# Ledger of designs, part 90: miniprotein binders against q9h3h3

Target 1, 235 residues: q9h3h3
Amino acid sequence: EDGFTAEHLAAEAMAADMDPWLVFDARTTPATELDAWLAKYPPSQVTRYGDPGSPNSEPVGWIAVYGQGYSPNSGDVQGLQAAWEALQTSGRPITPGTLRQLAITHHVLSGKWLMHLAPGFKLDHAWAGIARAVVEGQLQVAKVSPRAKEGGRQVICVYTDDFTDRLGVLEADSAIRAAGIKCLLTYKPDVYTYLGIYRANRWHLCPTLYESRFQLGGSARGSRVLDRANNVELT
Short names: E, the ipSAE of ESMFold2; O, the ipSAE of OpenDDE; V2, 0.75 times the mean of E and O plus 0.25 times the DockQ between their complexes.

## First folded at step 7 (miniprotein)

Design PB6
Fold by ESMFold2-Fast, scan of step 7:
Structure PB6 (fold): chain B 235 residues (1-235), chain A 96 residues (1-96)
Amino acid sequence: as target 1 above (235 residues)
Amino acid sequence: GVSEEIKKKLEEALRLVEEAIKRGDPELIEKAIKLLEEVIEEAKRLGDPELLKRAELALYLLKLLKRAIEKNDPKKIELALRWLLKLVELILEELG
């Protein structure tokens, strides 16, 4: 069953959340320290489970930068999970609209723009650009995955505080593009992560709400944004 | 043969986990960790990348569970246990 892959991904996400994070917190650390911190912890070299040859000997779940105005609010995740089990048991249709209402009811509103890059200079350069935008106040908070033992792509997550605020989501996209990022971006509400909505989910839901593609030369936004749920161009 | 031995080691690891939680004894998790290390070595010999990655994650969740028991953190114990059980169940299902 396809659900087996989703459970493995959820277990990996949980383990990363429980492990220590490397954090540059602009609320308590001067911005002048950022370049040294980025040089010390390039995400292409930081290992997920620790390695004597890497910047870390101990496991690292995430590498994160918190902006000066960042105020974490995860909402009522326990109430969300209980309501999700009740919804599944009820036999009612599970749709993007139903999940959106569940998220609003339980104040689980955060979401993130995702970009996937291979380990290397381009990943480290992209992360440095995002981190500077966070510390300068154009973005609120971001994190990047450490290098996995098996290789594969790493992910940069750029968070917004309310996935139902389309203007805020689009403003974050614009700030990412202004930081020099040109790769494909997809937007996922955290409610989907908490409920295990990944690719090949049993409800056949698209695991992301928005998709952003870099557009050379023409757009003031620097990108074309598609609403995946409604198949509508927003920009 | 080999799959049956791996299955028995995973079942014994879960028994040790249950006992460790009931007694609050992280030393029993250390025994479960050794069993998962053996499963990992068997996965490497078999050349089974799916078994290897799942067994490595299960080993990691055992280490998180051990730390959570040592710190008497009920929320982290419940989270680590929940995902460990789901992951081991996936491994056992795939072994037949």
Scores: ipSAE 0.022, ipTM 0.500, lowest interface PAE 5.3, mean pLDDT 84

Design PB7
Fold by ESMFold2-Fast, scan of step 7:
Structure PB7 (fold): chain B 235 residues (1-235), chain A 100 residues (1-100)
Amino acid sequence: as target 1 above (235 residues)
Amino acid sequence: SLKDELRKRLELIVYLAEMALRAIKEGNLKKAELIIRWAIKLARLIIEELDDEEIKRRAERALELLKEALRAIEAGDPKKAEEILREVIEEVRRLIEELK
């Protein structure tokens, strides 16, 4: 475990969340404007800290699309952070169960399907597909990271309201697949992101709850979803 | 390289300090406090991994300035915090420039 890497990733995620976002908001913007907006802000070209040569001169934390029916439910993130500090000090075991309990207590229930793609055509194409699904009402909200200064993979996040609602999580997976996405997907509750649970975490927690792999043809349609914690196939 | 990685990590400290300054300008002191606390955590982790005594000493100076900025925010003195954060940015920028 690399404590610095986990803390650094948490700090970068916090900074991105607090920086300005480029948002297409379908609640107030006609759907007919989406294609022009996607062409103006392809995620492979939007830079994290701004660049005169990119679409943005100022820092951008996230590029996001809000669906027509999207209603933000932020939960009590401040209370969650305070409870997390207390938990670490208490000597109580830090497990998936204790984190789930903190999330429920503080109403930090949202989660997201993640896909990691290299900067380029495939990333921009995948994002366009997801954005259209959001605007058309098949998904609620999504965001994609801008390009980091020295490259590396970018992430598309497709949100669901409640990570404890398995049916809702599976419905989002189906909609992502229907949008033409074929890459590996993993599902992470936002509580893990806020608390810095990444692959290098000190508590040896699996950083994701579900994994989805595209399945072409056969009896099952769209994808094969695995519950990673319980080692149970859901689809 | 290790020096390139260290430079990137120090640049994040500068970025967080600049973000805290923007939060102060916006009148959001709770946001500034949160950002400064993250900068302090990250600075401590950077310092733990430093082998060069001179670089470590200078990074420790920047950490102490971040702590002073936090205390100014907690005391309800955003003008003082702003001055100290600018000093943090200046000090860390100098350190970045000296890294080969």
Scores: ipSAE 0.069, ipTM 0.524, lowest interface PAE 5.8, mean pLDDT 84

Design PB8
Fold by ESMFold2-Fast, scan of step 7:
Structure PB8 (fold): chain B 235 residues (1-235), chain A 100 residues (1-100)
Amino acid sequence: as target 1 above (235 residues)
Amino acid sequence: SLKDELRKLLELIVYLAELALRAIKEGNLKKAELIIRWAIKLARLIIEELDDEEIKRRAERALELLKEALRAIEAGDPKKAEEILREVIEEVRRLIEELK
């Protein structure tokens, strides 16, 4: 999220969504093919805009793995965008509550756990673990950004169906930890992404709902989860 | 620096215009419309940050071309939108050079 403006970050995300994706779809591809696919397309080597020396010569927006039971549940994103423009024009206060209400009204309920890692071995290893968890059914869907031209950090996104379902969000965190992931995780509802709520937003909203830290010593849960908005420990 | 950030935003507008051209070629006018609307939002943001009146005028011209391309898509004239988007790319590339 370290761009000049929230609009810049949102536009980059939109462009990535609209460029071609490299997808391993477990609904139509045997799980036995996953290891070869991961070896062919390590995220640290796949370039955002294509490079004849990389696995891709053409632009790639995202590298994704769809679980066998994955069913896209996109709400009314167009209605959400129209309502957001109207809200901003009205001058009405923009708060976490108004954003949550817009999300519910337009059925835009999905969200994601985010992890940011530098390009390299650690990123590729983390992605492989997440991808296997998706194909094995412990997670529903995940994607990872390709390497940017300037070589900044890449992001792995692990999705859940409903950001208002706290138990489901925590279950996904547990599955990520069980996959061997030990880095910091933050949870962001997709409504915030669609509306351009990033770290430098105009409304000074916290851009994430939860934070998960790996817990050494073998706790039953494997992590400590904090509700960012209320500063309350959940686990 | 501010100039480096503005240059990155202008480069993103060029990329979005190219992406819109690809969407038009694929026959996906709804996708092209969404992309152009994002390019318009970024152009407005850039114009707010520009101090040089000459550079600002040129950015405003690029914004008007983007609005024209959007109207062409809405009118069901993708060939006109393509021509206008190519003009946007040319104008914005010149603007990027000015900010070197």
Scores: ipSAE 0.225, ipTM 0.656, lowest interface PAE 4.1, mean pLDDT 85

Design PB9 (at its last look DockQ between E and O 0.38; V2 from the best seeds 0.00; counts 0 for: pae E 3.1 > 1.5)
Fold by OpenDDE base, look of step 8:
Structure PB9 (fold): chain B 235 residues (1-235), chain A 85 residues (1-85)
Amino acid sequence: as target 1 above (235 residues)
Amino acid sequence: SIEEIIKEVEKLIELAEYLLEMAERLAESGNYKKALLIVRWAVKLLELAEELAKKSGNKEVLKKVEELIEEAKKIIEEIEKKLKE
């Protein structure tokens, strides 16, 4: 029973940001070392708390790969949160447009494609494909959650710089599909995470902006992307 | 069912407690901005837990959630004080 709702996974993800990361940084490490690194730290074997027999002896929050063009920019998250609190107290209507505007104003524009996979070969293979795409410059940055003690699905996050750039979001989807990923993808802006917007929130906001389903022989991108807010297919 | 609601509340509580612990650790390390972010998110989880607890009618669970909210608020105040320092 994958008892963790998407909200629980988001909470754990935020907490995991605090623990050490296993990082392959393509800016400082030769691409030729990627395969050895992937073999050393397969996500299905890396444990959240550094269990005996795992590749990691210390707790690991995330396994990540940084591309050559990766630049960490979190924007003004504090200002965003303050504005969000003020907005809630004002009694003004809160819409997806409101959140978008807040994100733009505070330059909190990052978002991510999410995929959930059971621990095992398929996960490790998917991660390897994503990691290669990042190192090759098709994607900017990605991370995967380590194996939890209780098991359950692991999440791969593939980031884009701007969730308001529809083309950029779609390009990332294409790159993920080109890497051989066929599972369901959902796209979530980081602003929704920072503001604690989860499923069934009191504002009826959908935290997922896009959904991507693999399609064989269909679109040139190998997927159908649905705009969840407007219920419109973009591809 | 009420039982299902209670289980959900318990999960939210567990996550919130974990976040609060992490926030405290971050604050101790001087990472106040990140600590504040985490605590605020914990409060959001607890607010949801509170609403669900009220629906369940379980007073014990509700009380626990309320206590955690108070704890979270104290942590926020402490962090905010440090940020002004």
Scores: ipSAE 0.142, ipTM 0.592, lowest interface PAE 2.3, mean pLDDT 88
Fold by ESMFold2-Fast, scan of step 7:
Structure PB9 (fold): chain B 235 residues (1-235), chain A 85 residues (1-85)
Amino acid sequence: as target 1 above (235 residues)
Amino acid sequence: SIEEIIKEVEKLIELAEYLLEMAERLAESGNYKKALLIVRWAVKLLELAEELAKKSGNKEVLKKVEELIEEAKKIIEEIEKKLKE
C-alpha cells in the first residue's frame, strides 16, 4: 500500500520543527529592521542543511515571522494523539467531521494557508509581502521552508488561530491576496499535520479543507474559495 | 521501477539517520521526551524502508535497514529507562 509519502512528509516536518528556526519576532524587534532581515535571509537562498555558500552554515528548519500580537496555542496535542489511537480501534468512520470533533475536544484549533512556489524571485517576493503583512498586523504569523538539498518547490504557511472559524480563515485569504499573492492556496488544519494526514494517507482523506484561486476582475482583487469537503464555492 | 524503489529507500535511510543524530543531541541535553518522539519517527521511516528494500530484492540495503532498526530500538529502550527514573 502507498503510505510512504505521508510518513516521509510527517518525519520531514518533525525534523524541521526540531531544527533551529530563523525568526523575525515583531514582539521584540522593531519593524524598521524587517527589510534588512528579509534581504539577509531570502528563502530561495537559505539551505535546509546548511552550506558555506548560503546565508546559513548550519541546518535551518523554518524561516518565520511572528506578529506583534502572536500568542501560540497548540492545545492538548498529547490528548489528541491518545484519542486518535482510540478512534482508530473503535470502528468509528474516520471522516473530516470526526477529526474536527477530535480537534475541538482537545483545543487543537490552529490551521494554515499553504502556497507552494519554485525557488527564485517569485518565492522571495511573495514571502516578503507576507512577512510585511504579518509585521503590519494583517496576519498573525507565517513561515517558509528553506531550499531542499534535492530542489523542488518551497512552501509558505500563513497561520490562523481557529480553523473552525470560517470567517477568520476567509479574512486571512483576503489579507494574503491584498499582499499581492496570486498563486493557488490550500488550507490545512494543524490537527491533520499532527495526525499525519498528507497526500497519501491511509484513510483517503483530502489533506486540505479549502482551496483559494486568484480571480482577476475590475479594481477589486478577489479569490474563489472552495470548501473541499462539501464541494461548495464560498466566494 | 526497482531503481526508483532503491532511491526511495536510500532517502528514507538518510532522513532516519538524520533523526537519530538529532535524537542523540536531544538526549545529551536531557530532553528525553523529544528524543523519544524523534527516534520513534526514525523507526517508522526505517520500517517503511525495510518493506521497500524487501520488494527491491537488494539484500545489502535490507541488511543496513535491519541494523539501523535494531540500533534505533535499543535507543528507545535506553531513553524509556531514563524516563522511568
Scores: ipSAE 0.356, ipTM 0.764, lowest interface PAE 2.8, mean pLDDT 85
Fold by ESMFold2, look of step 8:
Structure PB9 (fold): chain B 235 residues (1-235), chain A 85 residues (1-85)
Amino acid sequence: as target 1 above (235 residues)
Amino acid sequence: SIEEIIKEVEKLIELAEYLLEMAERLAESGNYKKALLIVRWAVKLLELAEELAKKSGNKEVLKKVEELIEEAKKIIEEIEKKLKE
């Protein structure tokens, strides 16, 4: 069933979160070092498990860049997860409204714009543009997955601090487009990630809140943003 | 097909084994709360693998899954004891 795929995806995500990360931290590293770091660790060449010949000899879960304004605050993730387990055993309905309320109650408000790209120049170029936007202060924090052995698409995640703040989410979309990104973007609140809820989950929840499509005649930044929860255009 | 089911079970086993090794590594580093979290996810994978293995009728793969579930339960008990200390 679809729950099988979601469980596999959730477990892979958990493993990546717990493995080491490669991080450029603008709070402690001069911005002039960014280009050298990007050249050393292109996401199309950094391997998930440290394959021979890659720039990393050990597993890497994520490649990340932290902006100068980045303030680490995942919220009450432990309390969120405990409440989630209790909810599942309660017999009460599990709905998108339930997830939203859990996120608010436990202050797990962050979310992220996602883009999926095949390994290669387009991925590395897109990541470099995003990383520069983070270091320059237009975005707060971003990460990109390393190359998997299966050769599938990789993901760039661009974070915002509050998925309920629509203006902040739209500002991040604009900054992504200003970096030259034209592919489809989807927005996923972190509450779904911390609970292991992916698109093919057993509860049939849809973790995508917003969708952004590049258009020349759209918003001031050339994107059209759709609220998937209400099926209404925001731009 | 049964062959496809067995391949899926084998992939779930491989990932679950990786998670169990990660949990042991985390526990050795004193990170018991994260270790407990990761081993509980390994159990979720193994429960899925168990259901698929039963559907496949393959007793060898089912036995492997059941052994891993018992291993994971022992790891959980050890971690929970450490958390009480």
Scores: ipSAE 0.310, ipTM 0.706, lowest interface PAE 3.1, mean pLDDT 86
ESMFold2 (binder alone), look of step 8: mean pLDDT 87; pTM 0.842

Design PC1 (at its last look DockQ between E and O 0.56; V2 from the best seeds 0.00; counts 0 for: pae E 2.1 > 1.5)
Fold by ESMFold2, look of step 8:
Order: structure tokens, then C-alpha cells, then sequence
Structure PC1 (fold): chain B 235 residues (1-235), chain A 105 residues (1-105)
């Protein structure tokens, strides 16, 4: 009954992936056009299904910015998914270490920092800062969800190419903070996303690998980053 | 709840309809590009249409699962109609692919 929450979330994620995206691609678009594009498509006004009065008349799944160094590589996602199905029927325990090994074996190494913000100027300002960081080369790829009819929080995703590269993940956190972002950040390896493992999953897995909290005048990077698996502060 | 299953089924139907509309749009663009001799663009549209059709087929598997779980005959009929629609699209995909191959030279 109430166990369909994960299925609804998976269906929504699939729909957003399948619907068109609004993309600023720095590889083919001059950086001087970014401010106009941001003004035309603020995430607080771009609607998921093209509501009347919004800048889009068609559904939009995601608003994205691709940096000049963007080179898409999802790894062996199909092999990952097959191995995951086999694991579930094998009787072998499913642990965070098991998922990490699957991701490494199949070269599905990307992950993302996530932030959740209510619709409004704070969201649009945060997105603009992230988008500029991507176009300037400090980050590689970012996306933000459009506004839903319900008016719930929206999510900004900032990608890194290898969740096992701790320094690279921390550098992305620093770049996000340098863009003026002070809210809580959580980091989720893409392996959890490709396997449909969200917070309310039946394996009780926690898909959050790192947590970043802004510290005014505290650590060297202006944030406190916690490794959730080992309960170790990295900063 | 049963209300949640009904909402999920309706959502998947809407998602399927949007996907199939876009598949047809992409196929028309592939045909037009092929007629203009731009086979590279035609192949891009055709590949995008194929990928979207594969995703739409996955939606049908979900629809069938929900129809079986609920025992709802209306859901079963709608899932079968969606299956017929994608079978027609697959046939059209093959026809467009042949046109694109012929236009290569």
C-alpha cells in the first residue's frame, strides 16, 4: 500500500529524465549569454508541465548547465543493474560496502552534491551562482528541478565524476560554498540513483555519503564536511 | 493505498502519452532530415527516438504489473492499448530507419 512511495519517486525521476531539458551548454554557447539565459529561465518560474504564464509552454524535466569540460560517462549502468538483480536473489547481505564495490566494478563512479531550497529568489540566486561556477570551470555539470504545482522544495544537483575521489568531492563543496551557498549539502553517489535506492528504501540503506554544513569563520573551507559512513570529519 | 496505485497508473499513462508524442515528432524530423540529405542529423533523431521508445516500453511493463496486482480490467485494457501503440511505433521506427539508410547515398 504505503510501500509505493519509492515507486512514485522512481516514476517521477524517470519522467523528468524523459521530458525535455532546458540546457545552457558552455561547449557551444558563449559565456556572455549566461546572464540572459538565467533571467529567462529562473528555476522558481520554470514549471514542470508548462503552466500558463510560465516561460515554458512544454514540460521541462530539468534545467541544466554543462561546463566546457563536460564529457558524459555513466559507466556500465546496464551491467550494474544486472549485477544488482543477481545480488538481490543470491541471499548475500546488501550493505553500503556492497554497493560501493558494485559501483567500482562497473565504473559507475559519478555522484552529486544536493541542496533543497524553497521556490523564490533565494533558489534563483543560488542556482545562478552555481551556473556561473560551472561556466567558469570550477564545476563541471549542474542541474536544478523546475517548479512543481505543489510548490514544494526544489533540488540543485552539482555533479562530480568520481565519488571515491574524496579530494575532488571536497573541491566541489568548496566551489559551491564560494558561490555563496550556505545551506546543508548532502552527497549521493549515482549508483544509488541508478538502482532506485532512495531514503525510504526497503534495505534501510542510507544513500548519503557525505554531509556538508556551512561554518561561519570555522574550518579552512568555510564548511564542515562529515563522512557519514565512518562518522569522521573531513575538514 | 489503492488511491496511490490509481494515481501511479494514471501518471504512467500520461508519461507514456507524452513519450509517444515525442517519438513521432522525432521520427518526422528524421524523415525530413533524410529527405534533405542530412543523414547525420537524421541518424541523431532516429537514435533519440529509439531510446525514448525503449523507455516507453518500460512504462508498459509497469502498467502491466499494476494491472495484474490490482486485478483491474480497465487498467488491463489500457495497458494492452499502450502495447498496441508501441508496436505500431516500432514498425514505424523500422520504416524510418530504412529511409535513412537509403538516403546515405
Amino acid sequence: as target 1 above (235 residues)
Amino acid sequence: TEDKVRELFEYLIEMFERAMKRVEELLKKAEEAAKNGDTETAEKYLEEAKELAKKAELIIRWLKKLAELTGNEEFKRMAEEAKRIIEEAEKRLKEVEEKVKEARS
Scores: ipSAE 0.401, ipTM 0.734, lowest interface PAE 2.1, mean pLDDT 86
Fold by ESMFold2-Fast, scan of step 7:
Structure PC1 (fold): chain B 235 residues (1-235), chain A 105 residues (1-105)
Amino acid sequence: as target 1 above (235 residues)
Amino acid sequence: TEDKVRELFEYLIEMFERAMKRVEELLKKAEEAAKNGDTETAEKYLEEAKELAKKAELIIRWLKKLAELTGNEEFKRMAEEAKRIIEEAEKRLKEVEEKVKEARS
């Protein structure tokens, strides 16, 4: 689009990463403190840049919960970026397969389930359910965006450590559903984020790998998970 | 338009200023932890400060590029000031790194 939209989006993403995070770290904090922490920092009320009426006076980039067994591994992002630059200048085709290959080679394997919700009770309730699942060990790590000054939807990100591990990705989806989440979920590998693969990218790649839709049937709650690239139902 | 470039430039300056403030906060926490003999915590804060400073260097590269692209004298002045600030922060980081090494050994 016109007028530095891509640059503004990149700057906003970088700023959120660089600004302070509000973290509940179950590796060092007793699980009994979670409810008080969630009550203190509901994501619908935490503001991106702080204000007197919000729980935060200072800027907040993300609100996050780390599980007891969480062990961060971002891989070799610099090597990934160098290889990406070489690929672009080589003239070789850029496909989901080549991006997957780069990610595996440089150990940039993490990915995330994304859900977008309007500020309010539904967002806060969804986040509380996700946070509890993380602290209880059903999920590894999650974060939620603070409320932007412009308004609009907020995003909850639920991470898995290996996007190539379909069973692990599906297990995370099941845990999200068990936490009471009924909205649309999409799964995006972090390699796509690092390389700037968003909606309407120049390579015409689908920006997400999977889609999960809530399905209420019989006595069990479940979901339909679709492989977006191949249009194949996985569940 | 020039207005959109100015908006981006000002956003980057604000982001840079917040980053520099946080670097100093992390370095003070590292010094305090080292003073109290908690070298593991000191090293954790020191590494966080180093990573944040490296990201702030990327902001300076963006600021310089926008100043060159526009030929704007005000942008050039602000980019030069940001460069001075990060150079001072890097000196401060080396000072704290030495204090942490001293406490560890």
Scores: ipSAE 0.360, ipTM 0.719, lowest interface PAE 2.7, mean pLDDT 84
Fold by OpenDDE base, look of step 8:
Order: C-alpha cells, then sequence, then structure tokens
Structure PC1 (fold): chain B 235 residues (1-235), chain A 105 residues (1-105)
C-alpha cells in the first residue's frame, strides 16, 4: 500500500502539471501589477477544478511566478526515465548517489524548497512574500498548488537551478526566510519527482536532501539547514 | 487497491485528453497568427504546444505502467490509443512549424 501511494502522488503531480497554470511572468509584466494579480488569484481561493465562485472557472494545475532571470531548462527527462527503468530492471542497488549521477548525466538538476501550509490568510501571505521575492530577483521561480476540493494543505515550491550547488540551495533558503517564512522547509530535487520518489517509496529512499528550520536570533540566514543524507548541519 | 488504480488511470486519461485538446487549440492559434503575419505570436503558441505535448508523453508512461500493474486489457488499449494520439499531434506540430517558418520568410 505504501509503495502504491508514492506512485499515486507522482502521477497526480504530473497530472497537475498538464492543466493550465496561472502565471505572473516578471519578464513581460510590470512588477507594479503583481499586487493586483495576487489579489485576483489568492492561492487559498483558486480551486484545482474551477469550482463555482472561485477566481478560476477552468482547472488550474499551479499558480506560478517567473522572475526576470528565469530560464526554463528541464534537461533530458525522457532519457532520465529510460535510464531509471533500465536500472530497476538490472537489479543493481539504488542509492541517493545513483539518483544524483542519473540527474547529472541527463542534466535534470533543478530542485525546490517545499513548504506545506493550510489554506487561508497565512498561505496567501506566505505566497505574496515569495512572489515579491521572485519579482525582485531574490528568487528565480516559485509555484503554489491550488486549493483541493477536499481541502488539505497546499504546497509552495521555490526552485533552484542546481540541487548539487549547495551554495545556491542555501541562498534560496536565506531569501525565503527574508521573505518572512518561518515554517519547516524541505528540499527535494526534481529528479526525485520525475522518478516517483516520494515518502514511503519502495526503495526506502529519503525524498528530501535538506531540511531548513527557522531559528530566532541565529545567524544572518535565520535558519538551520540539515543535510539529511549525511546528517550534518550546513549552517 | 484495484479501485484506486482505476481511479488514478481514469484521472490521468482525463488529464491527457484535456492536454491534447489544448495542444490542438494552441496549434490552431499558431496557424491563425501565422496567416495574419504575426509570427511572434505564432511562435509563442507553437512553443507552448510543444512543451505541453512533451508533458503529455510523460503521462503515457504512467498509463502504460498502470495498465501493466493491473493487467487490465482495456487500460492497455487506452494507453496505446493515447500513444497514437500523441504521435498524430507530433505530426501536426511539425506541419504548423513549417507554416510558421514560411510566414517568417
Amino acid sequence: as target 1 above (235 residues)
Amino acid sequence: TEDKVRELFEYLIEMFERAMKRVEELLKKAEEAAKNGDTETAEKYLEEAKELAKKAELIIRWLKKLAELTGNEEFKRMAEEAKRIIEEAEKRLKEVEEKVKEARS
């Protein structure tokens, strides 16, 4: 049951990527329009399937903000998946190192900080802070899940270009903290998403490489970042 | 578990169909823009259609996997049909791309 749950979540995430996105693109839209856009499409009110009375009449997969420096590069996801299928068939051990090498080989290097928040003011406020940080160039790109029909937590994803660049990952954490976010953050490479590596996966792989915990009165970063693979604090 | 797999499969099919409908709509918009001499708009719609088609191909892999997992012959047939749909869309994408190139010249 646990293995199937991981595959189900992967498929749902991929399906959401297929539906239309509500996007604010700072490359083509003036930054002065951001506040009006945020007011029009608050994540707590935007519904996954365009429910009656929602700001959206059509299904929405994600709400996203693109920064000035955003360049979409997904790498060779198809080649990655083929290599992953071949690896599973080979019966060779699968480790975090294996996934890292697959990611590098296929140039699938993007990763994201994840935060889970209940629908409501706190979510919308957090999203507004992140969106502003993206438009101001402190972050490159972020997205938030729309409200599900049954409710539950929504996720904000803040991307970095390279999950192997520890400095870039830490800089994004600092920018998220500077935007006023105090909740727990987990960092997940996109390669883990594409390969269906979620919690309780059949390979017993940890889907998160880093955890960030907010720290009052600490370093200039305002967080402690833990490398989960090595159980080492990076800050 | 079987019911959950079925629900997931049906959901993925629905998402795929919506995506492919959107691909066709984008291609029509690209063709119309090209006809009107708006090559920039035509290219934008074409690139969006290409990106969406690539994402749709990823769904087909999941459909095949679920079909194999269940052994359901109906699911296998539906996954194969989805593959045919994407192959036809890829041909259509190439045709529209050539029209956009012609409009640039």
Scores: ipSAE 0.321, ipTM 0.683, lowest interface PAE 1.6, mean pLDDT 88
ESMFold2 (binder alone), look of step 8: mean pLDDT 84; pTM 0.805

Design PC10
Fold by ESMFold2-Fast, scan of step 7:
Structure PC10 (fold): chain B 235 residues (1-235), chain A 105 residues (1-105)
Amino acid sequence: as target 1 above (235 residues)
Amino acid sequence: TEDKVRELFEYLIEMFERLMKRVEELLKKAEEAAKNGDTETAEKYLEEAKELAKKAELIIRWLKKLAELTGNEEFKRMAEEAKRIIEEAEKRLKEVEEKVKEARS
């Protein structure tokens, strides 16, 4: 049952990754063009599978902004997947430590802060703030899901290079808050995504490492970050 | 759930068909470049075709998983047909790869 749900989510994620992306690449495009691009492709209006009434007639998997200093490193995803299959057939325990070790061995280190927002003005405004922070160099890269056929919340993903680099993860959180974002954020390593480990997984693993909650007027940082695995407050 | 799985399954089939059409177009271009002695262009088209074929193989793996999980006989039939199509494309890819190698000699 749970496995069925996880497989469905993994297949959807694969399809989105394989479909065309709408990308603003600050490495090759002047920053002055960003506002026009954001106005042309508001995520609340871009449809997942295309629609005559939307900005897109063809499917769009993701809407993304690449920063000027962005240097992509996906690591050895093929080696990771092969090692994962070997681990499952070995009968050895599957734990957070085992997955962390697989990620390090295969250099699949990237991770992301996630925020889920309903389609509408608040989503588009939040995305515009994140996109500007990326183009201005405060964040490296971000993407947002297009509007689903059946509705529901959309997700903004803000990436960091290395989920084992706690300071880098916390710096990204600070930059998100500085961009005016006040909603709940959760942090997930990409290794869990590549292996199809979502919330309802059969290994009972928590793919979320950190949680960030906005703190109104309490500190210059503007947020409290919790280590979800150990239930320890970091800020 | 079954309705959502059906929509996803049908979408994956459409994606597979688009990839297979592009693979055939690239293989045709690779053959033509090889016949004209342009082995560098032929190798480029062949490599693009191989990458798209890998994506199509991934789609087939997901089609099979979804068919098995649902027990849907129609899904199983469609996944089997997609497997036949990619096997034919892989055979054609090897034929074109051989022609490119021959032209290089």
Scores: ipSAE 0.298, ipTM 0.674, lowest interface PAE 3.0, mean pLDDT 85

